# VHH binders against CTO1 family protein C17G9.12c: the designs that were tried, part 28

Target 1, 274 residues: CTO1 family protein C17G9.12c, of Schizosaccharomyces pombe (q9uue0)
Amino acid sequence: MLYIVDFDETITTYDTIHLLAEAVNKPEEWSVISDKYWQEYLAWREALPHSTTLTSYLPLLGGSRYLEEASIKRIEKSQYFSGLSEGALDNIVQLITLRAGFVEFINALVPDLRVSKTIFHVLSVNWSARVIEQTLLHHTDLTADLLCVHANDFDFDTSTNTTNGRILARNASSLLMNSTDKVREFRRIVQTDAVSSPLNVVYIGDSPTDFGCLQISPISILMRSNQKYYDILSRFEDVQLVDISEFPVQKAVPGKKIIYTCSDWCAIQKAFLA
Short names: E, the ipSAE of ESMFold2; O, the ipSAE of ESMFold2 at other seeds; V2, 0.75 times the mean of E and O plus 0.25 times the DockQ between their complexes.

## First folded at step 13 (VHH; framework vhh_7yz9_2)

Design v6 (from r1 with S105T; at its last look DockQ between E and O 0.94; V2 from the best seeds 0.81)
Fold by ESMFold2 at other seeds, look of step 13:
Formats: C-alpha cells, structure tokens, sequence
Structure v6 (fold): chain B 274 residues (1-274), chain A 120 residues (1-120)
C-alpha cells in the first residue's frame, strides 16, 4: 500500500500552520497579512460559479493559487518568519496533538515500511516540513528513513542557523499552495514509488486542498475534520461518499468517484489492517 | 470565550433604513477583521461587507452604495448601516470574524444572527 497523507487535521487533531505565525508573536503584523488575504479571498469567492460536479469544481479551486502566492510574497517581503531557530520550530511540536488512532496505525505499519511492503508519504501545504517531520518522529516509531514529507519549508541562513524569511518547496517541484499543486506532487510520488511496484495507492485528506487528490487516487479517504467539507463533496453528482466501515465497496455507482469517510485512524486501521 | 452578539434587526418598509450592531468579547477586537453576511432559508450564506483592522472596507456588489460597514474599536463593535432597503435584502444577518494563517486555514467565528424583514 502506498499511503499519501495530508497532515493538518488529517494526522493532527487541529490545524498546526497557525502555530507558526503565533510563535513569531507579532499579531499586528499578522493581522495585516490576514486582512489582505481575506479581502482578496472574498472577492474571488463571490465571483466563483456554482459547480455540481467535483470534476468542474477542481479547476475553480485551482484559480485560488494567486491568493496563496500573494500571501507568501507579503510574508517574505515583511520578513515575518525571519530569525526562527530550529529549537523554536521544535518547540511548536510540543503543542501538536495527533488524531485518535494515528500513532497505533503508523506503529503497526513500521515493520512493513522497513521492508518496503508499504510506503508512507506526507503531502501538505503547510509552511514547515521540519515541524511535520519532528512531530511524526516525536510521537511515533517512524524513523527519518521511513518518512517522506512533501511540503513547504522555511529556508535557513547558514551564518546564523536561523530562518531567513523565505518559504521554499521541500521534496516538491514547486511551492504547495492549493489542490492543483497537491495533485501535481501526488502524481510525481506515484510515478516514483509505484512504477516498479503494484502497490495500491491511498490518499487521505480532510479539506478542499485534498479534493483533487481524492478524485484521482485509486483509494480515497476523507477524514471528517469539518462537516462543511463533507457537505461540499456530498452535493457533487460525480461523488459517492461511503463510510470506511463498508470498505471495499463492490458495487460502485457508475460515473461516481467513491470517497470513503471516517473520523479517526482507528477506523482506517480496522478497514486496512484487520 | 469568544462571542459575537448582533442586534438591531427588525421589520422595515422598502426604502427604509436599519442599523445593525455586533458587539465582540473574549478577544482583542482591534486585531481582527470583521464581516457581515446574510442568509435566506434554503440558501447559502452570502457575504455582504468586510472591514479590516485598519478600517479599509469592501462590499458585495448587491449592496455597494447602500450599505456601510464601520467599526468602533473602543466599544468592540462593528456596525452595518443599511439604507435604501429592498425586499431582496430580507435575510438573517450574521456578524463574523475571519482569520487566515496559511493555505487551508480559515478560522471563522459567527454571531447568532439578527433577522431583517423588508416589506414591500
């Protein structure tokens, strides 16, 4: 099984990217960044046409890339994240809690990971691959050689060993900012790790940045972090939402993509490892 | 705990005016952008107006020129002045705050809503 998994609110209980901004503790400067994003987002959102299919919705989501790109440019220009040490980033890890069942699930996989019967990747729009890596290494039996994180990351000034204010792609061809970017990297991961192996591919995510990968993965799981995301998917004519307890469905509805749903990793372990 | 409390809704005849208020507590109000939304039964919530922490404003096309959003940071309050009201302005109006921290991070806090009915 090739697992490609979102981090925030899929592996973690709550979003963790906000902890990055809060650790800098410049709330007035952050408010300016947040306000400008919301003005642009509301204008973009108001102009979106309604979509009745996931297939037609995904290109519209792709149009949001400029919002996130503009946000990153403002953050870099302001130097908001400049000066963080590795220790400061590692302290953020102490604030992160993992969704029920994840530790047990991943630790049960470690023997198969060591012999390459299973492969595990994280694919995230988060701004710190380091925080993702340290969280997983801190809480699980994973070792660095078993874990592949595809995300953004803070760049470091080698003379001070602190962040230099830039956000760069890590293990990705370019910045990961939206659903389209995740699909691009999903395909690259599959081409690399599935070309020589007949592993089934599972994508697990919780939110609209995952919707593209949920559409194209052979096995797709929506972690129910927020009812609004379930509701969005449930309205699409080309999507069939099925509780993970029914895995694997033998009678798919023609023309619909099956996306399994669950609330925790215990349900995934029961479906895949039981 | 964070709280947003709307007031000032009611019944008004077309062409009339109404002023909504939203009082915030439990957070540093001056650091948060505020917005008004409205919703009719069976429909999705519609954005109406936005005001940033520096006082800059933007409006949905359907209300621009008729509605004015403003804020008073000393009173932790956002206002929506609604002039030249039309029957299509009938809705439950919600005060909200929005926070962005990066891709996929939309932190939304909502008030209880205050109903507005505009009769012909």
Amino acid sequence: as target 1 above (274 residues)
Amino acid sequence: QWQLVESGGGLVQAGGSLRLSCTASGFTFSNYAMAWYRQTAGNEREWVAFIGTAGDTTYAKSVKGRFTISRDNAKNTVYLQMNSLKPEDTAVYYCATHRYYGPGTHYDYWGQGTPVTVSS
Scores: ipSAE 0.792, ipTM 0.918, lowest interface PAE 0.7, mean pLDDT 92
Fold by ESMFold2, look of step 13:
Structure v6 (fold): chain B 274 residues (1-274), chain A 120 residues (1-120)
Amino acid sequence: as target 1 above (274 residues)
Amino acid sequence: QWQLVESGGGLVQAGGSLRLSCTASGFTFSNYAMAWYRQTAGNEREWVAFIGTAGDTTYAKSVKGRFTISRDNAKNTVYLQMNSLKPEDTAVYYCATHRYYGPGTHYDYWGQGTPVTVSS
């Protein structure tokens, strides 16, 4: 099985990106960044056409790229994230709570990972691949050689060993900012690992940045982090939401993509590792 | 911890005016942008107006020129002045604040809503 998994609110109980901004503790400066993003986002969202299919919805989500790119440029220009030490980032790890059943699931997977029977990737729009990696290494039996994180990361000034204020791609061809970016990198991961082994591919995510990967993955799982996202998907004419307890569905509805749903990793373990 | 409480809704005839208020508590109000939304039965909430921490404003096309959002940081209050009201403005109006911390981080905090009815 080739696992490609979102981090925030899929592996973790809550978003962890906000902890990065809070660690800097300059809330007035962050408010300026957040205000400009929301002003642009609300104007963009108002102009969007209504969509009744996931297939037609995904290109509209891709249109948000300029909003996220503009935000990153503002953040870099302001130098908001300059001067963080590795220790400051590692302290954030201690604030992170993992979703029920994940540690059990991944630890049960480790023997298969060591012999390459299974492969595990994280694919995330998060700004700190380091925080993702350290969280997983701290809380699970994973070792660095069994884990590959595709995300953004803070760039470091090696002379001071602190962040220099830039956000760069890590294990990705370019910055990961939206659903389209995740699909691009999902395909690169599958192309590399599918050539090297005949594994089934499963994508697990929770939110609109995952919707593109949920559409194209052979096995797709929505972690129910927020009822809003479930509701969005449930109204699309080309989507069939099925509780993971029914995996694998015996007869798919023609013209609909099956996306399995669950609320925790215990349900995934029961379905896949029983 | 965080609370948003709307008030000022009611019944008004078309062409009339109402002023909505939303009082915030549990956070440093001056550090957060505020917005108004509205919702009719069976429909999704519709964005109406936005005001940033520096006082800059943006409006939905359907209300631009008729509605004015403002804030009073000393009172932890955001207002929506609604003029030239039309029957299609009938809705429950919600106060909101939004937080962005990076891609996929749309944090939303909502009030309970205040109903507005505009009679023809």
Scores: ipSAE 0.731, ipTM 0.902, lowest interface PAE 0.9, mean pLDDT 91
ESMFold2 (binder alone), look of step 13: mean pLDDT 85; pTM 0.861

## First folded at step 14 (VHH; framework vhh_7yz9_2)

Design j1 (from v5 with A54R; at its last look DockQ between E and O 0.92; V2 from the best seeds 0.82)
Fold by ESMFold2 at other seeds, look of step 14:
Structure j1 (fold): chain B 274 residues (1-274), chain A 120 residues (1-120)
Amino acid sequence: as target 1 above (274 residues)
Amino acid sequence: QWQLVESGGGLVQAGGSLRLSCTASGFTFSNYNMAWYRQTAGNEREWVAFIGTRGDTTYAKSVKGRFTISRDNAKNTVYLQMNSLKPEDTAVYYCATHRYYGPGSHYDYWGQGTPVTVSS
């Protein structure tokens, strides 16, 4: 089985990307960046038409690219993330808690990962692939050779051995910022790994950045991090939400994409591993 | 703990004016943008106006030219001056603040709301 999994609020209990900005501890500078983003975001959101299908909704989500790119550019120009050491990034790991059942699930998977019966990828819009990797290596039996993280990452200045303020793609063709970017990289992962071996593909995510991958993955799981995201999906005429305890569904509703739902990894383990 | 408390709502005739206030506590007010939203029964909250930490403002199309958002950092207070009120402006008005930390990392904090009724 090929697992492609979101990090924030899917593997973790809470969003973690905010911890990166807070570690810099320049709240007045961050407020300017945040305000410019919110002005653009509110204007964009007001202009969105109502959608009755996930198929029609996804292109609208892709329209957010320009505001996410503008935000990254402001962050880089301000040098906000310049000067973080590897140790400062590793200290953020101690603030992160994992969702119930994840450690048990992934540790049960390790034997199959070692013999390539299963493959595990993280796909995230987070800004620190390092924090993602260190979190997983610290809390689980995963080793670096069994884990591939596709996310953004901070670039380093070799003369100071600290971050240089730029945000680069890691294990991705370009920056990962929205649902469309995640679909692009999802397809690249599947093309590489599924062509090499016949694996069934599972995507697991929690939020609108995952909605594109949830639509296209053969097996799709929504981690219920926030009721409003469940409610959005439940209104779409082309989506069928099904509790993961009923996996695999014997009879799908024609014309609807099945997206399984759960609240923790214990439920996924019961459905998939025994 | 963070608190946003709205006041100033009430009943007003079409064409009239009201001024809403929202007092904030529990955080450094000057580091946070402020916004007003409104909600009618059975509908999602609708964004109305935004003011950044540096005082820059943005308005929803339906209220631009009639409503003015402002802030007083010394009083930890944001205001919404509503002029030329229409019956369509009838709603519960909410004070909010937002912070962005990156893609998919949006933080929203809300007050309890103050009702406004505009009679025809």
Scores: ipSAE 0.727, ipTM 0.900, lowest interface PAE 1.0, mean pLDDT 91
Fold by ESMFold2, look of step 14:
Structure j1 (fold): chain B 274 residues (1-274), chain A 120 residues (1-120)
Amino acid sequence: as target 1 above (274 residues)
Amino acid sequence: QWQLVESGGGLVQAGGSLRLSCTASGFTFSNYNMAWYRQTAGNEREWVAFIGTRGDTTYAKSVKGRFTISRDNAKNTVYLQMNSLKPEDTAVYYCATHRYYGPGSHYDYWGQGTPVTVSS
């Protein structure tokens, strides 16, 4: 089984990206950055047509990449994230809680991970692969050799051992900023790991940045972090949402992608490890 | 707790004017942008106007030139001055604030809404 899993609100109980900006503790400066993003986002969102299928919705989401790239450029120019120590980043880990059942699920996988019967990847638009990695190493039996994180990360100035204000791709061909970027890296992960059957691949995510991967993965699971994302998917004519307790459904419905849903990792463990 | 409370809605004839207010509490108002949205029955909320923490404004195409968003940080209040009202402006109007922290990291806070009816 090849697991490719989102981090924020899929593995974690809540979004963790805001903790990065809060650790800098310059809320007035962050407000300016956030306002510029929202001004551009609202103009972009106003021009979007209504979509009745996930297939037509995904290219529209792809158009948001320029907004995210512009935001990162503003953040880097202002050097907002310059000067964070390793300790400051590690303190963020202490604020992160994991979704119910994840620790148990991943610890049950560790023996198979050690012998490569199962493979586990994190695929995230988060800005700190370090925080993702340290969170998983702190809370689980995972070791660094069993974990592969594909995300963005802060670059470090080795002379000060603090962040230098840049955001770089980690284990990815370029920055991960939207659903299209996640699909690009999903395909690279699948191609590299050489599984003989596409049905051995599971993607698990919670939000619109995951929707592309949810569409293309052989087994797709939506973690129900927010009812609005469930509602978005439920209105699409080419999607069928099915509670994970019914895994696996027998016959595929032509023209519809089955996406399983659950609220915690206990349900996933029962479905896959029972 | 964070609260946004709209007021000032009501009935008005086409061509008339109305001023909406939204009072915020539970957070440092001057550090947050504000926006107005509106919603008609059976439709999604649509964005109307935005004002940043530094006072920069933007407007939806349908209201530009007729509506003005403004803020008074001393009163923790955002306003929407609506002039030259048309029957198509009939909706429930909501104030909101939005926060961005990175890709896929959006935080939205909403008011309860105030109804506006524009008669012909």
Scores: ipSAE 0.843, ipTM 0.935, lowest interface PAE 0.6, mean pLDDT 92
ESMFold2 (binder alone), look of step 14: mean pLDDT 85; pTM 0.869

Design j2 (from v5 with Y101F; at its last look DockQ between E and O 0.98; V2 from the best seeds 0.87)
Fold by ESMFold2, look of step 14:
Structure j2 (fold): chain B 274 residues (1-274), chain A 120 residues (1-120)
Amino acid sequence: as target 1 above (274 residues)
Amino acid sequence: QWQLVESGGGLVQAGGSLRLSCTASGFTFSNYNMAWYRQTAGNEREWVAFIGTAGDTTYAKSVKGRFTISRDNAKNTVYLQMNSLKPEDTAVYYCATHRYFGPGSHYDYWGQGTPVTVSS
């Protein structure tokens, strides 16, 4: 099995990206950045047509990429994230809680990970691959050689050993900002690992940044982090949501993509390992 | 315990005016943007107006020129002045604040809503 898994609200109980901005602790400066994003986002969102299919919705999500690009430019120009130490980033790790069943699920996989019977990747729009990696290494039996994180990361100034204010891609061809970017990197991961090891591919995510990968993955799982995301998918005429307890479905509805749903990793373990 | 409380809704004749208020508590109001939304039965909430912490404003096309958003940071209050009202402005109006922390990291806080009816 080739697992490609979102981090925030899929592996973690809650979104962790906000912890990065809060660690800088300059809330007035962050409010300016956030306001400019929301001003642009609301104008963009107002102009969007209503979508009745996931297939028609995904290109619209891709159209929002410029909002995230503009935001990163503002962040870098302001130097908001400049000057964070490794210790400051590591302190964020201790604030993160993992979703029920994840540690048990991953630790049960470690023997198969060591011999490449199973492969595990994280694919995330988060701004700190370091925080993702440290979280997983500290809370699970994973070691660095068993884990590959595809995300964004803070760049470091070698002269001060602190962040230099830039956000760059890590283990990805370019910045990961939206659903389209995740699909691009999902395909690159599958091309590399599925050819080398003909494993079934599973994508697990919780939110609109995952919707493209949920559409194209052979096995797709929606972690029910928020009812609104379930509701969005449930309205699409080309999507069939199925509780993971029914995995694998033998008779698909023609013209619909099956996306399995669950609320925790215990349900995934029961479906795949029991 | 963040609170957003709308008031000032009611019945008004087409062509008339109404001013909505939203009072905030539990956070440093001056550090947060504010927005107004509206919702009719069976439909999603529709964005109406936005005001940032610096006082910059943006409006939905359907209300631009008729509605004005403003804020009074000393009173922790955002206002929506609605002029030249039309029957299609009939909705429950909500105030909100939004925070962004990165891709997919959106935080929304909502009031309970105040109904507005615009009679033909």
Scores: ipSAE 0.834, ipTM 0.928, lowest interface PAE 0.6, mean pLDDT 92
Fold by ESMFold2 at other seeds, look of step 14:
Structure j2 (fold): chain B 274 residues (1-274), chain A 120 residues (1-120)
Amino acid sequence: as target 1 above (274 residues)
Amino acid sequence: QWQLVESGGGLVQAGGSLRLSCTASGFTFSNYNMAWYRQTAGNEREWVAFIGTAGDTTYAKSVKGRFTISRDNAKNTVYLQMNSLKPEDTAVYYCATHRYFGPGSHYDYWGQGTPVTVSS
């Protein structure tokens, strides 16, 4: 089984990206960055047509890439994230909690990971692959050789051994900013780790940045982090939401993509590892 | 506790004016943007206007030129001055604040709403 898994609010209980900006502790500067993003986001959102299918919705989500790119450029120009030590980033790990059942699930997988019967990747739009990696190594039996994180990361100034204010792609062909970027890298992961059957790939995510991967993965799981995302998917004519307890569904409805749903990793473990 | 409380809604004739207020408490108001939204029955909330911490404003196309958002940081209050009202402006109006911390990291806080009815 090839697992490709979102981090924030899928593995973690809560979003962790906000912890990065808060660790810098310059709230007035951050307010300016946040406001410019929201001004652009609201204008973009206003112009979006209503979609009745996931297939038509995904290109509209892809149109948001420029918002995140503009935000990163403002952040880099202001040098907001300049001067963070590795220790400062590692301290963020202490603030992160994992969703119920994840530690048990991943630790149960470790023997199969060690002999390559299963493979585990994290795919995330987060700005710190380091924080993701350290969180998983700190809280689970995973070792660095069993884990591959595809995300963004802070670049370091070698003369000061602190971050230089730039955000770069890590284990990805370019920055990961939206659903389209995640699909691009999902496909690269699948091609690199070659599987003989579509059933061998599972994507697990919680939010609109995951919707593209949820559409294309042979097995797709929505972690129910927020009812609004469930509601969005439930209204699409080309989506069938099925509680994970019914995995595997014996007959798919023609023209609909099955996306399984659950609220914790205990349910996933029962379905896949029982 | 963070609170946003709207007021000033009511019944008004088409072509008339109304001023909405939203008073905030429980956070440093001057560090947060404010926005107005509206919602009609059976529909999603629709963005109306935005004002940033620096006072910069943006408006939805349907209200541009008729509505004005403003803020008074000393009173922890955001306002929506609504002029040249049309029956299609009838809705429950909500104030909100938004924070962004990165891709997919959006934080929204909402008031309870104030109803506005615009009669023909």
Scores: ipSAE 0.822, ipTM 0.922, lowest interface PAE 0.6, mean pLDDT 92
ESMFold2 (binder alone), look of step 14: mean pLDDT 83; pTM 0.844

Design j3 (from v5 with Y101W; at its last look DockQ between E and O 0.95; V2 from the best seeds 0.86)
Fold by ESMFold2, look of step 14:
Formats: structure tokens, sequence, C-alpha cells
Structure j3 (fold): chain B 274 residues (1-274), chain A 120 residues (1-120)
């Protein structure tokens, strides 16, 4: 099995990216950054047509990439993230809570990971691959050689050994900012690992940045982090949501993509590792 | 403990005016943007107006030139002055604040709404 898994609100109980900005503790400066994003987002969102299918919705989500690029440019110009030490980033790890059942699931998987019977990747729009890696290494039996994180990361000034304010791609061809970026990197991972070791592919995510990967993965799981995302998917004519307890469903509704749903990793372990 | 409470809604004739207010508590109001939305039955909430922490404003096309958003940080209050009202402005009006923390990290906080009816 080739697992490609989102981090925030899929592996973690709550979104963790806000912890990065809050650790800088400059709330007035962040308010300016957030306001400019929202002015642009609201104007862009007002012009969007209504979509009745996931297939037609995904290109519209892709159109938002420019908003995230503009946001990163403003953040870098302001030097908001300049001056964070590795210790400051490691302190953020201490604030992160993992979703029920994840540690048990991943630790049960480790023997198969060691012999390459299974492969595990994290694919995330988060700004700190370091925080993702440290969280997983400290809470699970994973070792660095069994884990590959595809995300963004803070760049470091080597003279001060602190962050220099830039955000760069890590294990990705370019910055990971939206659903389209995740699909790009999902395909790269599958092309690399599926050619070398033919495995069935599972994508697990929780939110609109995952919707593209959920559509194209052979096995797709929505972690139910927020009822609004479930509701969005449930209204699409080309999507069928099915509780993971029914895995594997053999008789899909014609013309619909099956996306399995669950609320925790215990359900996934029961379905896949029982 | 964050709370947004709208008031000032009611019945008004087409062509008339109405001023809505929204009082905030439980957070540092001056550090947060404010927005107004409205919702008619069977539809999603529609954005109406936005005001940033620096006082800059943006409006939806359907209300531009007729509605004015403003804020008073000393009173923790945002206002919506609604002029030249039309029957299609009939809706429940919601006060909101939005926070962006990065890609896919949007936080929204909502009031409970105040109904506005524009008769003609």
Amino acid sequence: as target 1 above (274 residues)
Amino acid sequence: QWQLVESGGGLVQAGGSLRLSCTASGFTFSNYNMAWYRQTAGNEREWVAFIGTAGDTTYAKSVKGRFTISRDNAKNTVYLQMNSLKPEDTAVYYCATHRYWGPGSHYDYWGQGTPVTVSS
C-alpha cells in the first residue's frame, strides 16, 4: 500500500499552521497580512460560479493559487518569519496533538515500512516541513528513513542559524499552496514509487486542498475534520461518500467517485490492518 | 468567549435607510477585520462589505455606492449604513470576522444575525 497523507487535521487533531505565525507573537503585523489576503479573497470569491460537480469545482479552486502567492510575497517582504531558531520551531511541536488512533496505526505499519511492503508519505501545504517531521519522529516509531515529507519549509540564515524569512519548497518541484499543487506532487510520488513497487495507492485528507487528490487516488479517504467540507462534497453529483466501515465497496454508483469517510485512525486501522 | 451581536434590523420601505450595528467582545477588536454578510432562504451567505484593521473598505458589487461599513474601535462596534434599500436587500444580516494563517487555514467567526425586511 502506498499511503499519501495530509498532515493538518488529518494526522493532527487541529490545524497547526496558525501556531507558526503565533509563535512570532506580532499580532498587529499579522493582522495587516491577514486583512490584505481577505480583501483579495472576498473579491475573488464573489466572482466564482456555482459548481455541481467536483470535476468542475477543482479548476475553480486552482484559480486561487495567485492569492496564496501574493500572501507569501507580503510575508517575505515584511520579514515576518525572520529570526526563528530551531528551538522555537521545536517548541511548536510540543503544542501539537495527534488524532486518535494515528500513533497506533503508524506503529503497526512500521514493520512493513522497513521491508518496503508499504510506503508512507506526507503531502502538505504547511509552511514547516521541520515541524511535521519532528512531530512524527517524536510521537511514533517512525525513523527518518521511513518517512518522506513533501511540504514547504522555512529557509535558514547559516550565519545566525535562524530563519531568514523566506518560505521554500521541500521535496516538491515548487511551493505547495493549493489543491492543484498537491495533485502535481501526488502524481510525482505515484510515478516514482508505483513504477518501482506496484502498490495500491491511498490518499487521506480532510479539506479542499485535498479534493484534487481525493478525486484521482484509487482509494480516497476524507478525514471528517469539519462538517462543512463533508457537506460540500456530498452535494456534488459525481461524488459518493461512504463510511470507511464499508470498505471495500464493490458496487459504486455509476458515474461517481467513491470517497470513504471516517473520524479517526482507529477506523482506518480496522478497515486496512485488521 | 468571542461574541458578535448584531442589532438594528427591522422593517423598512423600499428607498429607505437602516443602520445595523455589531458589538464584539472577548477579543482585541482593533486587531481584527470585520465583515457583513446576508442570507436569504435556501441560499448561501453572501458577502456584503469588509473593513480592515487599518480602516480600508471593500464592497460587494450589489451594494457598492448604497451601503457604507464603518467601525468604532473604542466601542468595539462595526456598523453598516444601508441607504436606497431595495426589496432584494431583504435578508438576515450577519456580522463576521475572518483570519488567515496560511494556505488552507481560514478561521471565521459569526454573529447570530439580525433580520432586515424591505417592503415595497
Scores: ipSAE 0.858, ipTM 0.937, lowest interface PAE 0.5, mean pLDDT 92
Fold by ESMFold2 at other seeds, look of step 14:
Structure j3 (fold): chain B 274 residues (1-274), chain A 120 residues (1-120)
Amino acid sequence: as target 1 above (274 residues)
Amino acid sequence: QWQLVESGGGLVQAGGSLRLSCTASGFTFSNYNMAWYRQTAGNEREWVAFIGTAGDTTYAKSVKGRFTISRDNAKNTVYLQMNSLKPEDTAVYYCATHRYWGPGSHYDYWGQGTPVTVSS
């Protein structure tokens, strides 16, 4: 099985990217960044046509890329993230809690990961691949050779060993900012792992940045982090939401994409590893 | 912990005016943007107006020129002055604040809503 998995609110209990900005502790500076993003976001969202299908909704989500790119440019220009040490980032790891059942699920996979029977990737729009990687290494039996993280990361000044304020792609062709970017990298991961069949690919995510990957993955799982996102998907005429306890569905509705749902990793382990 | 409480809604004739208030608690109000939304039965909430921490305002096209958003940081209160009301403005009006923390990281806080009915 090839697992491609979102991090925030899929592996973790709560969003973790806010911890990065809060650790800098410049709240008035961050308010300016946040306000400018929201002015642009509200204008973009007001212009958005209504969609009744996931297929028509996804291109509209792709239109948000310029908002995230503009935000990263403002952040870099202000040097908001300059001067974070590795220790400061590691302190953030200690604040992160994992969703129920994830540690057991991953540790059960480790023997298969060692012999390449299973492959595990994280695919995330987060700004710190380091925090993602250290979280997983700290809490699980994973070793660095069994894990591949595709995300953004802070660039470091080698002379001070602190961040230099830039945000760069790590294990990705360019910055990961929205659903379209995740689909691009999802496809690259699938193409490069020829040892796995496309029919055995699982994508697991929780939010609109995952919706593109949820549509195209052979097996798609929505982690129910927020009822709002479940409700959005449930209204699309081309989507069928099915509790993971019914995996695998024996009779699919023609013309609908099956997306399985669950609230924790215990349910996933029962469905896939039982 | 965070609380937003709207007031000032009611019944008004077309062409009339109302002033809505939203009082905030549990956070440093001056560091957060504020927005108004409205919702009619069976529809999603629609954005109406936005005011940033610097006082900059932005309006949805349907209300521009008729509605004014303002804030009083000393009272932790945001206002929506609604003039030249139309029956289509009938909705439950919600106060909100929004926080961006990075891609995929949107934090939204909502009030309980105050109903506005505009009679023809």
Scores: ipSAE 0.804, ipTM 0.911, lowest interface PAE 0.6, mean pLDDT 92
ESMFold2 (binder alone), look of step 14: mean pLDDT 83; pTM 0.849

